# Ledger of designs, part 30: miniprotein binders against q9f7q9

Target 1, 364 residues: q9f7q9
Amino acid sequence: MSKKIYIGAMTGTSHDAIDISFLSIGTKIHLEYFHSIKFPKSLRLKVKKLIENNESSLSDLGTINKEIGFLFSKSINEAIGFSKIKKSSIECVAISGQTIRHEINKRFPFSMQIGDPNIVAKETGLLVVSDFRNMHIALGGEGAPLVPEFHNQLFYKARNPRIILNIGGISNYSFVKNRNDIWGTDVGPGNAILDAYCSDFLQIPFDKNGAIAAKGKVDHIELGRLLQNNFFKRKCPKSTGKELFNIKILSKKFLKKKAEDILCTLVEFSAKSIINSIHKNGHNNCDIVICGGGAHNKYLVKRISEMASNDIVLSSDLGHDVFAIESMAFAWMGYKRVSNEALIVQTSSKNVKGLLGSITKSKL
Short names: E, the ipSAE of ESMFold2; O, the ipSAE of OpenDDE; V2, 0.75 times the mean of E and O plus 0.25 times the DockQ between their complexes.

## First folded at step 14 (miniprotein)

Design p5 (at its last look DockQ between E and O 0.73; V2 from the best seeds 0.00; counts 0 for: pTM E .707 < .8, other shape alone 4.421 > 2.5)
Fold by OpenDDE base, look of step 14:
Order: C-alpha cells, then structure tokens, then sequence
Structure p5 (fold): chain B 364 residues (1-364), chain A 94 residues (1-94)
C-alpha cells in the first residue's frame, strides 16, 4: 500500500517563508519531504500593515485573505510537484494561515488566521484542514500553543522530563514528562523584536548568530521595564502574539542607544522571559531542547544556557530539525482531524479533548 | 503534478531566471545546516529561493534579478558545500 501522506503548511515567523512538511504517520512520524519558499515581500508588507494597524478596511482584509489563500495554494502545488509524491497518496493539507490577530483577553476571545481554505481546496484539489485556533478557543483554550501534544509525540522519553522550547517570533515551550499529560505555554518574545530592529533600523534582515548583540551591554533600565509587561503576570498556560511583543514596546530613549546595546538587551529580554517562565512553572530541573529559527541565534542560546541549570540541546541533535517541527505539527494535526481523533486542549481548569480544525473540500 | 503541470512550472522557473543546485550528503544534520546557510544567504542578498529536502538531497532553486547575481549566488552555494563537506551534484543553469 502506498504511504499515506499528510501535508502541513505554515507561514514561518522567523525567516519570512512558507514551510511545507510532508509526513508519513505510522508507528513513527517521518518527514518524507520538506519544502520552504520565500514569502513574497509585497504580500508580507500588506500583512505587516494588517498586524500593526487596528484600522484596516474590510475590503483590504478580504482581498489579502484571498491573496494568502492563493499563496498557500501555489506553494503547496509547487511542493507536491517537486516532491514526486503522487497526489493520490495525500490525505489532507493542514494550513496554519497567517495570524493577523490573537486577542484572548477579551470577553469574546478570538484568533484570526487569514488564507482562504476554499481557494486552497479548489486549487490543490485536496482536503484542507484549517482554523485550528478558534476551535481550541471554543473548547476553553487560548488558541496557542497548538504544538504541546505533538512535542510529546516526538520528544517523550521515559524517566527524562524535557522542555521543548520553540524560539520563533514568540517563544513557547512544552513540558514533556508523561505521554498522556501535555503542558505548554507561550513565554514571551522570541526573535521578532530583534529581527524588526535589524530590519527597521539597521537595514539587515537579522543579527547573524547574535554577533552584534554579543558585543553589546544590557540596558538594565529598559530590560526591567520590558519585564514588567502585564503578560508576564498572567498564569500559565497563556498565549501571546507579535501585537504584544513588537518594536513599538521599546522606549524612544532606549532606541537612541548603540545597536549592539539594543540587540544585547533584546536578547537578554527573550532569554530572561524564557528562564523566568520555566522557573515560575517549576520546570527548572529538566533538559531543554531548543527548536525554531531562534535556535540559530548562538548568543541567545548561550544566554539561555548560562541562565539555565540544565543541559541544552538542539532538536537537530535528537534527529528533528529546528525549522521543520512547526509545519510537521500542522501535518500531524491534519492527520488527527481527518482520522477523527481528538486533541488535548489545555484550559484554565482542566484539560479537555476535541476535534481541532475545519474541513474544506471542493470535490469528493 | 501532471507532466504538463511540471512543464509549466519548469517554464515559469525558466522565465524567472531560476538556477537549481542539488546538494547531497549522507548526514541529515549537514543538509539542515546547508538549509540554514542558504536561507541566511538568500535573506542577506534579498533573493527569492525555494529550498527542498528529500532523503539525503537538498535542492535550492534561486531566482535573482541578473545572471551576474545568480552566478555570485551559485559561487556562494559552492562555498557553503565546501565548508560543510557536502557534494554539489548538479548545477542546472538555464
């Protein structure tokens, strides 16, 4: 029998790409093919404007939702073509969509991901699974993080509790101790503010290896101010987005400092946010496995290591590359949905189970 | 993809001035290190890239605004391969 393939496609927050994973799922999860394509700059700027501005026309939102749907469709079809995998072997495509809002602290909490699944279903001719976050919210979760159960599937080791730390634009971690007990939370900023500072002020895409930051000095006044953010006072599990942790939270006085000092302080902010979250949750006596694009910021990893009491490894050292894990998680969640298998949703009171994701089909 | 869809994709890639570089290595960790270095290079230079990984092969599709910039990028890819001990199998120039 041909292997059943499940596709996960996500907009990567760390490197301005669409990452597409093709999984086979049996006794083991196996990455059969990986495809990463650059996110178009023009469309990225439109999305940035939607994220940064509370006032966008409904027409612009509607149009960009379609443009992102076509972008996903094109990228997935290209990926299928290059993979040499027969389309008949593909059971579904799970899409993250593009997050433009994540507003959980409202009377009516919501998370908005754009990218029309109808376009993706029509153009690919595949079953599409989408809108995972809003079902997670409907079940009493915060719509993020979605990966803790997947992290448990990949990284569970008997008698060896682990922290799986994803450093993206936002940092999140999963505590992997038991097979059936999942825990995860967003912790605060990842690399999003670092990359935004590099782009907006230095005209470079990012600080390679954190080399500029490594030469700087910490502004303890600004760091202290940033660590007072109300998000850090919230009980875990909790979620956040780039709308809370962006360049606009930095003081005008701080932005007048040397670039090296700014980047050093921002690395320290991310590192301390991570370590403080681990300690606050009582998870400080566990191995830390780092994944996500922030794993390549050597200075950030070094600062986390220096603040942590335990060994730090990259997910790549465990046979899972740091970049593929999130798109793999979507593929696996797609599998769970089409198999009618409920996922665990962390709530404020207890874990619940439910089917996550909406199914969209254009044909039988 | 149907053969026609592949041909259309190939034509679209050709029309854009896309070069293809195939890396091979027996070490998956090396492939992902190449992936990272290629993405860093592409971000730095501002080029459009597709990077794919299947088995022990990494394929880079790069589109640049000029042939000179494509050649420069291709040379940098060869340097990445040399640095990481990977083999470049095929460089398909249009």
Amino acid sequence: as target 1 above (364 residues)
Amino acid sequence: MSPEEVEELAKELLERGTIVVIFETDDKKTLWEIYYEVWELAREMGYDVIVTITGDELVVYVTAPSEEELEKFAKELEEIAKKLGAKVIVKVEE
Scores: ipSAE 0.715, ipTM 0.871, lowest interface PAE 0.4, mean pLDDT 90
Fold by ESMFold2, look of step 14:
Structure p5 (fold): chain B 364 residues (1-364), chain A 94 residues (1-94)
Amino acid sequence: as target 1 above (364 residues)
Amino acid sequence: MSPEEVEELAKELLERGTIVVIFETDDKKTLWEIYYEVWELAREMGYDVIVTITGDELVVYVTAPSEEELEKFAKELEEIAKKLGAKVIVKVEE
């Protein structure tokens, strides 16, 4: 009767949708309502250019920060209305914001999300939890991925270590082995560079099932060059954003090749970056559970499967709320924050605990 | 959004020729396969969608430039339901 609801809203490193999960959290985590809405095209293009060009006026940045704040607000209020969940039962809204920069391997590491939480708090009238990544960084972590502890909640099985591979815009995985400790890392590109090529050069939003890529031939010279990126030489845990893996890293000569060869090479780039990381970390002797939007790129999944020494399972085959997992994770982290419960922060040395997320209220 | 703002949005969607498609299945795998196929189709056709999930029910709200395109999209959604073995109810709000 006094059911407490926690909302998680996210855009991830993709620009396709805003996913909103409503959780109740008791002895088990229950998805009460899920709402997914299109990220508006004009705003999606502004964000894409901002990330890829790494340039903007301060005025434009300030404006788009407000636009994203209003987008989250509108989407959350819409979801509340459609859910028929009483607003008074909602304890908080956790927002991912829209990541535009993620720069960790430097003296003053940072992650920048836009989407003004003050706008969200004012427009929804709810307690907002935001900016999980920068406290993670302040405590010595990478700021991404944030989901490993939530993956433990969902996928832990005694004496059965598992890899949870998220293929989003950027690929990341969790090594789920211990109930009370975590391991996770970003590993490289996912679908973001593939989708960017499709939109910029083919005027289509993505390569359905990797059908175009499947017709191509790998350019092994360009693949070798791409895999020499310093990111792949860093020790795990590590993190990155779309700003590192975009069209601008592709050579001009390579971009003159047939579209199928370009996409084929980019699929191989994603697949090899994933499998190389798994092997380098010694995680060869467990199942890989694939989730995220990239799980539906049949050609990419095929290439991963052919390179892997691991058995491959889709998370959908395990009966989980697979596309809601990330927005559920934000709702769960919001719950942890408003409950004043620490999250585990993975570092390059000992893992630590901390309170992640900034609280913003417009009212008492 | 406030309740009044939700009402305004629903009115705007009706004026744009919104279609409401309801999929029902008790299989979580099938629900999320439908979710993926709906989004894939919407991205291919360039249509605005809202997708909601409560329990065993997935609801798609679709807006498109014309009634002709909405009808085409509705046919594709019915084929998704047939392919995946889900019950489907299509409502065209005019």
Scores: ipSAE 0.652, ipTM 0.810, lowest interface PAE 1.2, mean pLDDT 86
ESMFold2 (binder alone), look of step 14: mean pLDDT 71; pTM 0.603

Design p6 (at its last look DockQ between E and O 0.33; V2 from the best seeds 0.00; counts 0 for: pae E 1.8 > 1.5, pTM E .662 < .8, other shape alone 7.712 > 2.5)
Fold by OpenDDE base, look of step 14:
Structure p6 (fold): chain B 364 residues (1-364), chain A 99 residues (1-99)
Amino acid sequence: as target 1 above (364 residues)
Amino acid sequence: MSPEELREEAKELVEYLKRHGKTIVVLFVTDDKKTLWEIYYEVWELAREMGYDVIVTITGDELVVIVTAPSEEELEKFAKELEEIAKKLGAKVIVKVEE
């Protein structure tokens, strides 16, 4: 029998890419193919305007939703072509869409992901699973993180409790102790503020290896101020976005410092936010597995390691690359949805179960 | 905007990766999956630094890079940097120019 393939396609928060994972799911989860394509600059700028501005026309939103749908469609069809995987073996495509809003602290909490699944279903001719976050919210979750159950499936080791720390634009971690106990939370900033500072003030896309930051000194006054953010006072599990952790939260006085001191302080802010969250939740006595694009910031990883009392490894050291895990999680969530298997949703009171994601089909 | 106009505009945006110059396909081969992912990272960081459009794929023990650069000279420069990455990480590299 041909292997059943499940595709997960996502737009990363830290990576200007669409990541596409092809999973076979049996006794083991196996990454059969990975495809990463750079997000088109023109469309990236349109999306950036939607995220940064409250004054977008409904026409612009509608248009960009279709453009992102076509982008996903083409990227997936291209990935299928390159993979040499037969389209008839593909059971579904799960898409993240592009997050443009994540507003959970309202009377009517919502998360908005654009990218029309109808276009993706029509153009690929595949079953599409989308809109995971709003069902997570409807079930009493915060719409994030979505990955904790997948992290448990991928990284569970008997008698070895682990933290699976994803360092993206925002950092999140899952606590993986028992097969059936699902726990995860957003913790604060990842690399989003670092990359924004590099782009806006240094005209470079990022601080490679954290090498500029490694030369700097911590501004303890600004670090102390940043750590007073009300997000850190909220009970875990909790979610956040780049709307809370962006360049605008930095003081004008701090932004006049040397670039090395600014970046050093921002690395320290991310590292300390992670460590403080781990300690606050009583998870400080287990191994830390790091994944996401921030895993390659050697100075950030070093600072986390120096603050942690436990061993730190990259997910790559466990046979799971740091970049593929999120798109793999979407592929796995797609599998769960088409199999009519409920996912665990963390709520403020107790874990609940439900089907996550909407199904879109253009044909039988 | 008609649905047809939107489709054509979306095609243009999606074909953006192909419009801005010559494309090369570079194959990396290594017996170590960890090395492949280190190459993936270095390639992405290089592409971000240079501002190039890139596709990176991983299958088994092979990594394929498809890069589009605005000029042949910049494409050759990128190819040399890829060869240096391969040499540094102990991978085999094969460069093909797609005309």
Scores: ipSAE 0.578, ipTM 0.810, lowest interface PAE 0.6, mean pLDDT 89
Fold by ESMFold2, look of step 14:
Structure p6 (fold): chain B 364 residues (1-364), chain A 99 residues (1-99)
Amino acid sequence: as target 1 above (364 residues)
Amino acid sequence: MSPEELREEAKELVEYLKRHGKTIVVLFVTDDKKTLWEIYYEVWELAREMGYDVIVTITGDELVVIVTAPSEEELEKFAKELEEIAKKLGAKVIVKVEE
């Protein structure tokens, strides 16, 4: 039999992990194997500094780029071994890399992911597809989110438009209405600032279920200030990254408040960023399917549902894998690339089609 | 997945991880995908809270957790928490394989 496997590997934002999905793709998309491994703490701290600092050593950047390439390689090889899927059946490995910059609204827009695909190709012996975002940008797109077309593949239902809201470090949503036309946008922070505050100020990795936030009260002055960010004034489609939405945007006066009030305000900030965008775009009258790691923050989901005019459905209630969707999307995009099938690139004017992803091989 | 199959799949990785600490392998079996992914979520949150290295795999309707901790005592603490997750979500923990 000729069952072909496509691997998608990405850095997961919700659990500081590398998530790896193995897909078979036919009339339906099938998740054959899922593998998730903890991102090493020391390397995660190096990446955090690259994202948050205004300057970095070029030598450090070069070294970390290689370290992440080896980490992807090691994780992919482990996943292949555990899966017992024959390497000969694997058509490609699509890698997200680790985003450290995403700067679009400028003369020379760019997105920077580290994790050297040459190392991945050499160490795995597989065809590697990478750097999906920069061709998206070159074709006039935002480079992010990349998932809207995959959301159409998974969640399209005739005459039943829906919103697919992915709450990762940065939140994005897709408006799924037409099978072969897409609409999606980044909307603001998800859990990035929440987790950074917990890590930096509370020495815990995150606020489980939003339990601390639920005890607090919103600081409406700080919330109002945060919502005045120019990103929220931009027309969709738009994109952003953790370099814009991190703890440095919080005022020093606000950071002196009780942890409960800080986290409560940050949950409100994420929730309002999401719902304001949905309402501003006129997408009020369909279900919202919540996915991504933030879908399990009970307090955040509660606040979203209380602000929304829409019905809320968790992706776990539909049987789709909350943590696998993004790595599955990369596997699917790898499949499209090696099949020479174009993806849809949403632009500020008309959507266009293009071949996304660079192919890297170490051997013929 | 049988205990024997689990032991075979994990052997190579367990031997690698033993060089860096103590390792357990735990199999969760559940009757639906919803519960399976809730176990996944709870296991990852637990691993983040305790700061332990973990590998979580999903094949079909089965979830495998491989945990490495600095000591056998810490590994036992983690294993106890995994059993609590199984009770909380109404799932069964079928096999623990430490070697």
Scores: ipSAE 0.554, ipTM 0.796, lowest interface PAE 1.8, mean pLDDT 85
ESMFold2 (binder alone), look of step 14: mean pLDDT 70; pTM 0.597

## First folded at step 15 (miniprotein)

Design r1 (at its last look DockQ between E and O 0.85; V2 from the best seeds 0.82)
Fold by OpenDDE base, look of step 15:
Structure r1 (fold): chain B 364 residues (1-364), chain A 81 residues (1-81)
Amino acid sequence: as target 1 above (364 residues)
Amino acid sequence: MGDKSIKVTFETDDRKTLWEIYYEVWFLAREMGYDVIITITGDELVVYVTLPSEEEAEKFAKELEEIAKKLGAKVEVKVEE
């Protein structure tokens, strides 16, 4: 029998890409194929503007939702073609959509992802799983992080408690101690502010290896101010987004400093946010496994290592691809949904279980 | 001069090195403003790109070869017609 394949497609990595993972799921989870395509600049700019302005016409919002749907469908079809995997072996496509808003601290908490799953289902001819975050919220979660249970599946080692630290635009970590108890939280900024500063002020995509930041000095005044963010006072588990951690939170006085000092301070802000969260939750006596785009910021990893009391490894050192983990998580969540297997949702009171994601089909 | 497509294949026995290549290629592609596809299967990383000229394609291929050399990977460049 041909291996059953589950596709996960996500946007929102620091690379401005669509990452697409093809998983086989049996006794082991295996990444059969990984495909990363650049997010189209014109559409990226529209999305950036939408996120930053928090306003749009209904017409523009409707249009961009369709544009992102076509982008996902095109990218997935292309990835299928390049993979040489038979379409008949693909059980589903799970999509993240493009997050444009995440507002959990409201009377009516919501997370808004665009990218019409109907287009994706029609154009791919595959079963599409989407809208994971809103079911997570409906079950009493914060719609993020979605990965803790997947991290447990992937990284669990008996008698070896681990922190799985994902450094994306936002940093999150999972505490992996046993197979049945999942724990994860967003911790604060990852690369989002760093990359935004590089793009907007240095006209470079990001600080490669953290090499610019490594030459700088920490502005302790600005760092102290940034660490007073009300998000850090919230109890874990908690979620955040680029709405709370973006370049607009930086002081005008700080932005006048040398680029190296700015980036050094922002690395320190991410690193301290991570370490402070780990310590606050009593998770400081276990190995740290780093994944996500921030794992390649050597200076950020160094600063985390210098502040941590424990060994730090990259997910790649454990045979798990640094950049694929999030798209792999979507593929796995797609598998769970089509198999009618409930996921664990962390709530403020207790963990609950439910089916996450909406199913969209254009055909049988 | 018509669009030129190139396929650049990197091979290495260390999967960690493939992700280092991935990171370097993404930086380069974004810096140059190119739209790339990067794929990873087994011990191979493949970069696909279409560029507006043969000259740009050759230049980008050369930069990718330098990444391969720096990281100790094998590299093969194929120009697609």
Scores: ipSAE 0.791, ipTM 0.932, lowest interface PAE 0.4, mean pLDDT 92
Fold by ESMFold2, look of step 15:
Parts: structure tokens; C-alpha cells; sequence
Structure r1 (fold): chain B 364 residues (1-364), chain A 81 residues (1-81)
């Protein structure tokens, strides 16, 4: 019998990719295979409309839900073929789905991911685990971030508290101190507004290494306005999405400025929102380990380092699979679910445990 | 006349370098408008791409070889029919 394999497939990275990680899990977690492909442009545009528009037709939603299901299915089957890993060794595939809404601060909180797991189960023939966020919410959590327990798994070291800062589209961090408990929160924008500005106004995918931003000057008036957003006043744990942090929050006057100054100000906004959160939560006396796509924005990392009283380390410098961590987290959560093992859900009061993820099979 | 498929294999035993290659390849592919498949197994990163001409395939392969040179990784380019 060969190693048992757990697949995690996700979207929503800053690179508009579908990332697929194959894990073996024993005494250690091992990344056996990683597969990354571009999210198709035509379908990405349909998803962008669903996210950005105030209203969309139910027929469009239903159709795109199926299209995303087929996209995950095709991508997973391709990854299996390229990996040369025996399909019979695969215990499950966990999918993130594509988030189109994340609405928590309301009477009936919800998070909505599209990508029909029935399609994925049928087309792959595998046990599918999906919809981790809504059970998290039902148990009193925020539904995001989901990574804090996986960060504990990777980064916990006795008597060595550390911050794991994930700079994705939205930034989040975990305070890793207790092996058997978690602490984590979304903190604000990461790359989301930066990348949207580059794409929409400069026709480039992102500002490589923050080189354009580094030439600019901060607009302190706009920065001050952006930092007054009510999200920053909420108590942790909290969560947010691209619905709150997108190009539309930028003032019309600000958008007339030079690209360098716009990007410089947006880097400062991300850096300040991160460091303010760390200080507000009293986490100034431990190392910050930076991961996620934003870890490669040299100017952003420089600004964070200059504002921090903490020592800064990139997770890649520690030998971790920095771009795969999130898809690995989904694979790991799939493993937990099919093993009937609870995950920790952080709430505004006592943390609780629950079985996260819905199981879908096409056959016995 | 037909599309040209290439497979470019990078090899390094340094996890930091491996993921720097990933970042550089994705940026380059998006900048050039090419749809790539990137895979990682052990110490190998493999790029699969199909391009509309031999000229574009050679151009992209040279860019990928420059990434390997810059980052200190071994690289092998293969043309697949």
C-alpha cells in the first residue's frame, strides 16, 4: 500500500491561479506534488462581475456555479495525470470554491462559494470536501481566515511565540503560541487593491517587487481617509473580503494622481493596516514570519519591516513552500474531515471545535 | 504552421529559490500572455507551455533560461511534439 494522498484545490490567490497541492500526512506533512494553472480569462471576468455588481441574475449565478465546478474538475484531473500519482491512493479532494460573497457582520451571516461539488465528485470520481466556511460561521466563527490551525501545525515551537503574516489579496495573521489552540484574524488589504489598480489602469498583472510604488510619494490625506474605515475599529477576530477592499474605495481625486504615488500610498495602506493590527493586539514582542504572494513584494516587505518593532523573516527563508501553504491547508482540512477529526473555530468568545466541510460522493 | 509545445525543467535543492522561480515564471507568463502549467515535485519545477510558433517558443525558452541563470538553478529545455 502506498502513501495516502489528500488533495487541496483553491482559487483566489493574487496570481489568478488554481493551485492544487497533493499532501501525504504522517508524523510530518509533506508536499508530494504541486500544480498551478491560470484561471481562464473569460470565466475570471464573469466571476469579477458577480463579485463587483450589486445585482446579478439567478440564471447567471447557476450557470457560473456549474462552469466553476467543471473548471475545478478539469484542473484536478489534469493534476492527477501529470503527477503520476495513483488515483487509488487519493483519499479526498478538498476544494475552496470561488468566493463571491462574504457577509459576516449581520443578523444572518454567510459566505458564498461557487463551484458545484456534485460536478467535481462526478467528474473526478473522488470524495469531495467543500464549504468549510459556512460551518465555521454556524459555530460562531468568522468563516475566515481558515489557516490559523494549519499555521500552528507548521510553525508551532514551544516557548517561541510567532506571528505568521499571510499577505494575499486580503492580509491575515496567526499568533502561534499554544499548540492546542489558535488565534488569528484578517487585518485588511494585502495585494487586492494594488493588483486591481495595476490590472485596470496599467494593464500589468501586478507591480513586480513594488518597483513602481518605490518611486512614488505617499498621499497622506488619502492614506488617512482609507485608514478610517470602520473595519479597522472592529475587535478581533474579524474577516473581510475584496467586496470591502477594492478600487471603488479610492477617491476620484486620488485616482488622478501619478501611478507611482497611487501604488506607493496603497503599499503604505497595506503595511500600516498590518502593523496597526499587530500593535493593537499586543503582539509586538515576537518574530513576524511573512508568507503568501505579497512576501515577494520587496517594497511592501521593506515598509512593513521599517514600521515593525518585530524581527521579520520570510517563510521561504525558513524552507517552507510559501506559495503552496493555502492549498496545502485545504488538503489538510480535507484530511481532518475524512478522518472525522474536529478543527478549532475561533469565536469572539470561547473557541469551539467542529467538523468543517461537507462531504460529496457520486458513488458508494 | 502548428503550435509548438515545450517543457522546461528547473532543478534546485533550495526551497527559497524554487519558489522564487515560481514567482518569476508566473510574472513572465502573465506579462507575455502565455498560459502555462507549473508543477513542483521534490526539487524540480516544470513549466509546460504551448506557443503559436517556434519563434515564440525559442523566445520564451530563452527568458526561462535567464531566470535559471539569475537564480542559480539548473535548467533543461525539451521540445515535445
Amino acid sequence: as target 1 above (364 residues)
Amino acid sequence: MGDKSIKVTFETDDRKTLWEIYYEVWFLAREMGYDVIITITGDELVVYVTLPSEEEAEKFAKELEEIAKKLGAKVEVKVEE
Scores: ipSAE 0.817, ipTM 0.941, lowest interface PAE 0.6, mean pLDDT 89
ESMFold2 (binder alone), look of step 15: mean pLDDT 78; pTM 0.729

Design r2 (at its last look DockQ between E and O 0.90; V2 from the best seeds 0.84)
Fold by OpenDDE base, look of step 15:
Structure r2 (fold): chain B 364 residues (1-364), chain A 81 residues (1-81)
Amino acid sequence: as target 1 above (364 residues)
Amino acid sequence: MGDKSIKVTFETDDRKTLWEIYYEVWMLAEEMGYDVIITITGDELVVYVTLPSEEEAEKFAKELEEIAKKLGAKVEVKVEE
């Protein structure tokens, strides 16, 4: 029998890509194929503007939702073609959609992802699973992080508690101690502010390896101010987004500093946010496995290492690809949904279980 | 001068090195402003890109070859017609 394939497609990764993972799921989870496509610049700019302004016409919002749906469709169909995997072996496509808003600290909490699953279902002719975050919220979660149970599936090692630290635009970690007990939280900023500063002020996409930051000095006044953010006072598990951790939170006085000092301070802010979260939750003295695009910021990794007093490894050192883990998580969540298997949702009071994601089909 | 498509295949027995190549290729593509497709299957990483000229395609291919050399991977460049 041909292997059953589950596709996960994710946008909003650390490198402005659409990442597409093809998983086989049996006794082991195996990445059969990975496909990464650059997010189209014109559409990226539209999405950036939408996120930053928090305002749009209904017409523009409707249009961009369709544009992102077509983008997912095109990218997935292209990935299928390149993979040489038979379409008949694909059980589903799970899509993250493009997050444009994530508001949890409201009377009506929501997370808004665009990318019309109907277009994806029609254009691919596959079963589409979408809208994971709003079911997570409906079950009493915060719509993020979605990955803790998947991290447990990948990284569980008997008698070896691990922190799985994903450093994307936002940083999150999972505490992996027991197979049936999942725990994870967003911790604060990852690369989002760093990359925004590089783009907006230095006209470079990234501080490669954190090399500019490594030359700088920490502005302890600004760092102290940033660490006072009300998000850090919230109890874990908790979620956040780029709407809370972006370039606009930086002081005008701080932005007049040298680029090296700014980037150094921002690395320190990410690193301290991570370490403070680990300590606050009593998850000290565990191996730290780093994944996500932030794993390649050597200076950030160094600062985390120096603060953690724990062994740090990359997910790649454990045979798990740094950049694929998030799209793999969506593929796995797609599998769980089509198999009618409930996922664990962390709530403020207790963990609950439920089916995450909506199913969209254009045909039988 | 017409668009030129290139396919660059990297091969390495070290999966970690393969992901280092992935990162370096992404960084290069972002620096140059190119839209790339990067695929990974087994021990192979493939870069697909369409560039506005043969000269730019050759230049980008050469930069990818330097990444391969730096990281100790095999590299093959194919021009797609």
Scores: ipSAE 0.812, ipTM 0.946, lowest interface PAE 0.4, mean pLDDT 92
Fold by ESMFold2, look of step 15:
Structure r2 (fold): chain B 364 residues (1-364), chain A 81 residues (1-81)
Amino acid sequence: as target 1 above (364 residues)
Amino acid sequence: MGDKSIKVTFETDDRKTLWEIYYEVWMLAEEMGYDVIITITGDELVVYVTLPSEEEAEKFAKELEEIAKKLGAKVEVKVEE
């Protein structure tokens, strides 16, 4: 009997890549194969402008939706070929899509991901699971983060509550206490504004290890202004996206300062956003496990550690597949959906359960 | 005159080192503006890239070998058409 394989394909997380994880799921969750490719620069720029400008023609949006669908399709087919895993062993492909809007705190909350699942189903010939976030929202949740239940599966340890802090473009954390409870929230910026500043103003993709930031001085006036954002005043669970935390929130006067001071201030902003949230929620008395691409920004991790009352551990030091966790989460959610098993949706009141993910097939 | 494809295989039994290699390879590829494919199966990380010249392919392969030396992993480079 051959292993059943569940594929998860994820974009826009720890770096500008398409990450594809192939899972087998039995007594334990096992990563059989991981495939990562760079998000094409021209499409990445189109998506970045779409997110930051909050505008596009409907025709352009429709076209980009198809382009991203073909990108997922080609990437998944490539991954299958490289893996040498039999296609007949693959039960489903779960796709994140590319988030372009996430607007929750309003009368008609929504989340919008592009990447047409009809194209993915047609081009791969596989059952596709997509759009996990909008059912989460319809059930009264935030639509993000989606990872808390998967974090609980991976990181639960009896009598040892833990914070799983994911530093991606947007930071989120899970408070992992027991197998029967989930708790998670978005926090604020992680790398999003840092990387955008480097790209837009320094013509480099990012500040390696935070070396430029480490030479700077914090602008406490701008930092204070940035921390006044109403998002930080909301009760958890809460969610946010790059449409709220992008380069446009920085004052023009601040942007004329030395790059070192700008990056230093932005690191402080991310670090304070994280630590203030942990303290506000009363989660001071447990370890913080840091994962995501931001775990490699040495200066950011240093600032978090210096502000924290918690002990800090990198998830890589625990032997976890740190860069695959999010694509693995999508594969796992795909597995749950095709197995007709509900996921837990955290709400502002009691948790609920629901079937997350829409199924798309091109053939019988 | 055709593009040069290379395949660089890293091997380590330490999961921390494997994902450190992943990070360093992505950082290098982003810095150089190269489109790489990175795959992980078991203890192996493989980098696939197609570059416009043999000179660029050799230079990139040497940079990847330096990552292997820095992190203490086995490395094998193969050049393909």
Scores: ipSAE 0.823, ipTM 0.946, lowest interface PAE 0.5, mean pLDDT 89
ESMFold2 (binder alone), look of step 15: mean pLDDT 78; pTM 0.729

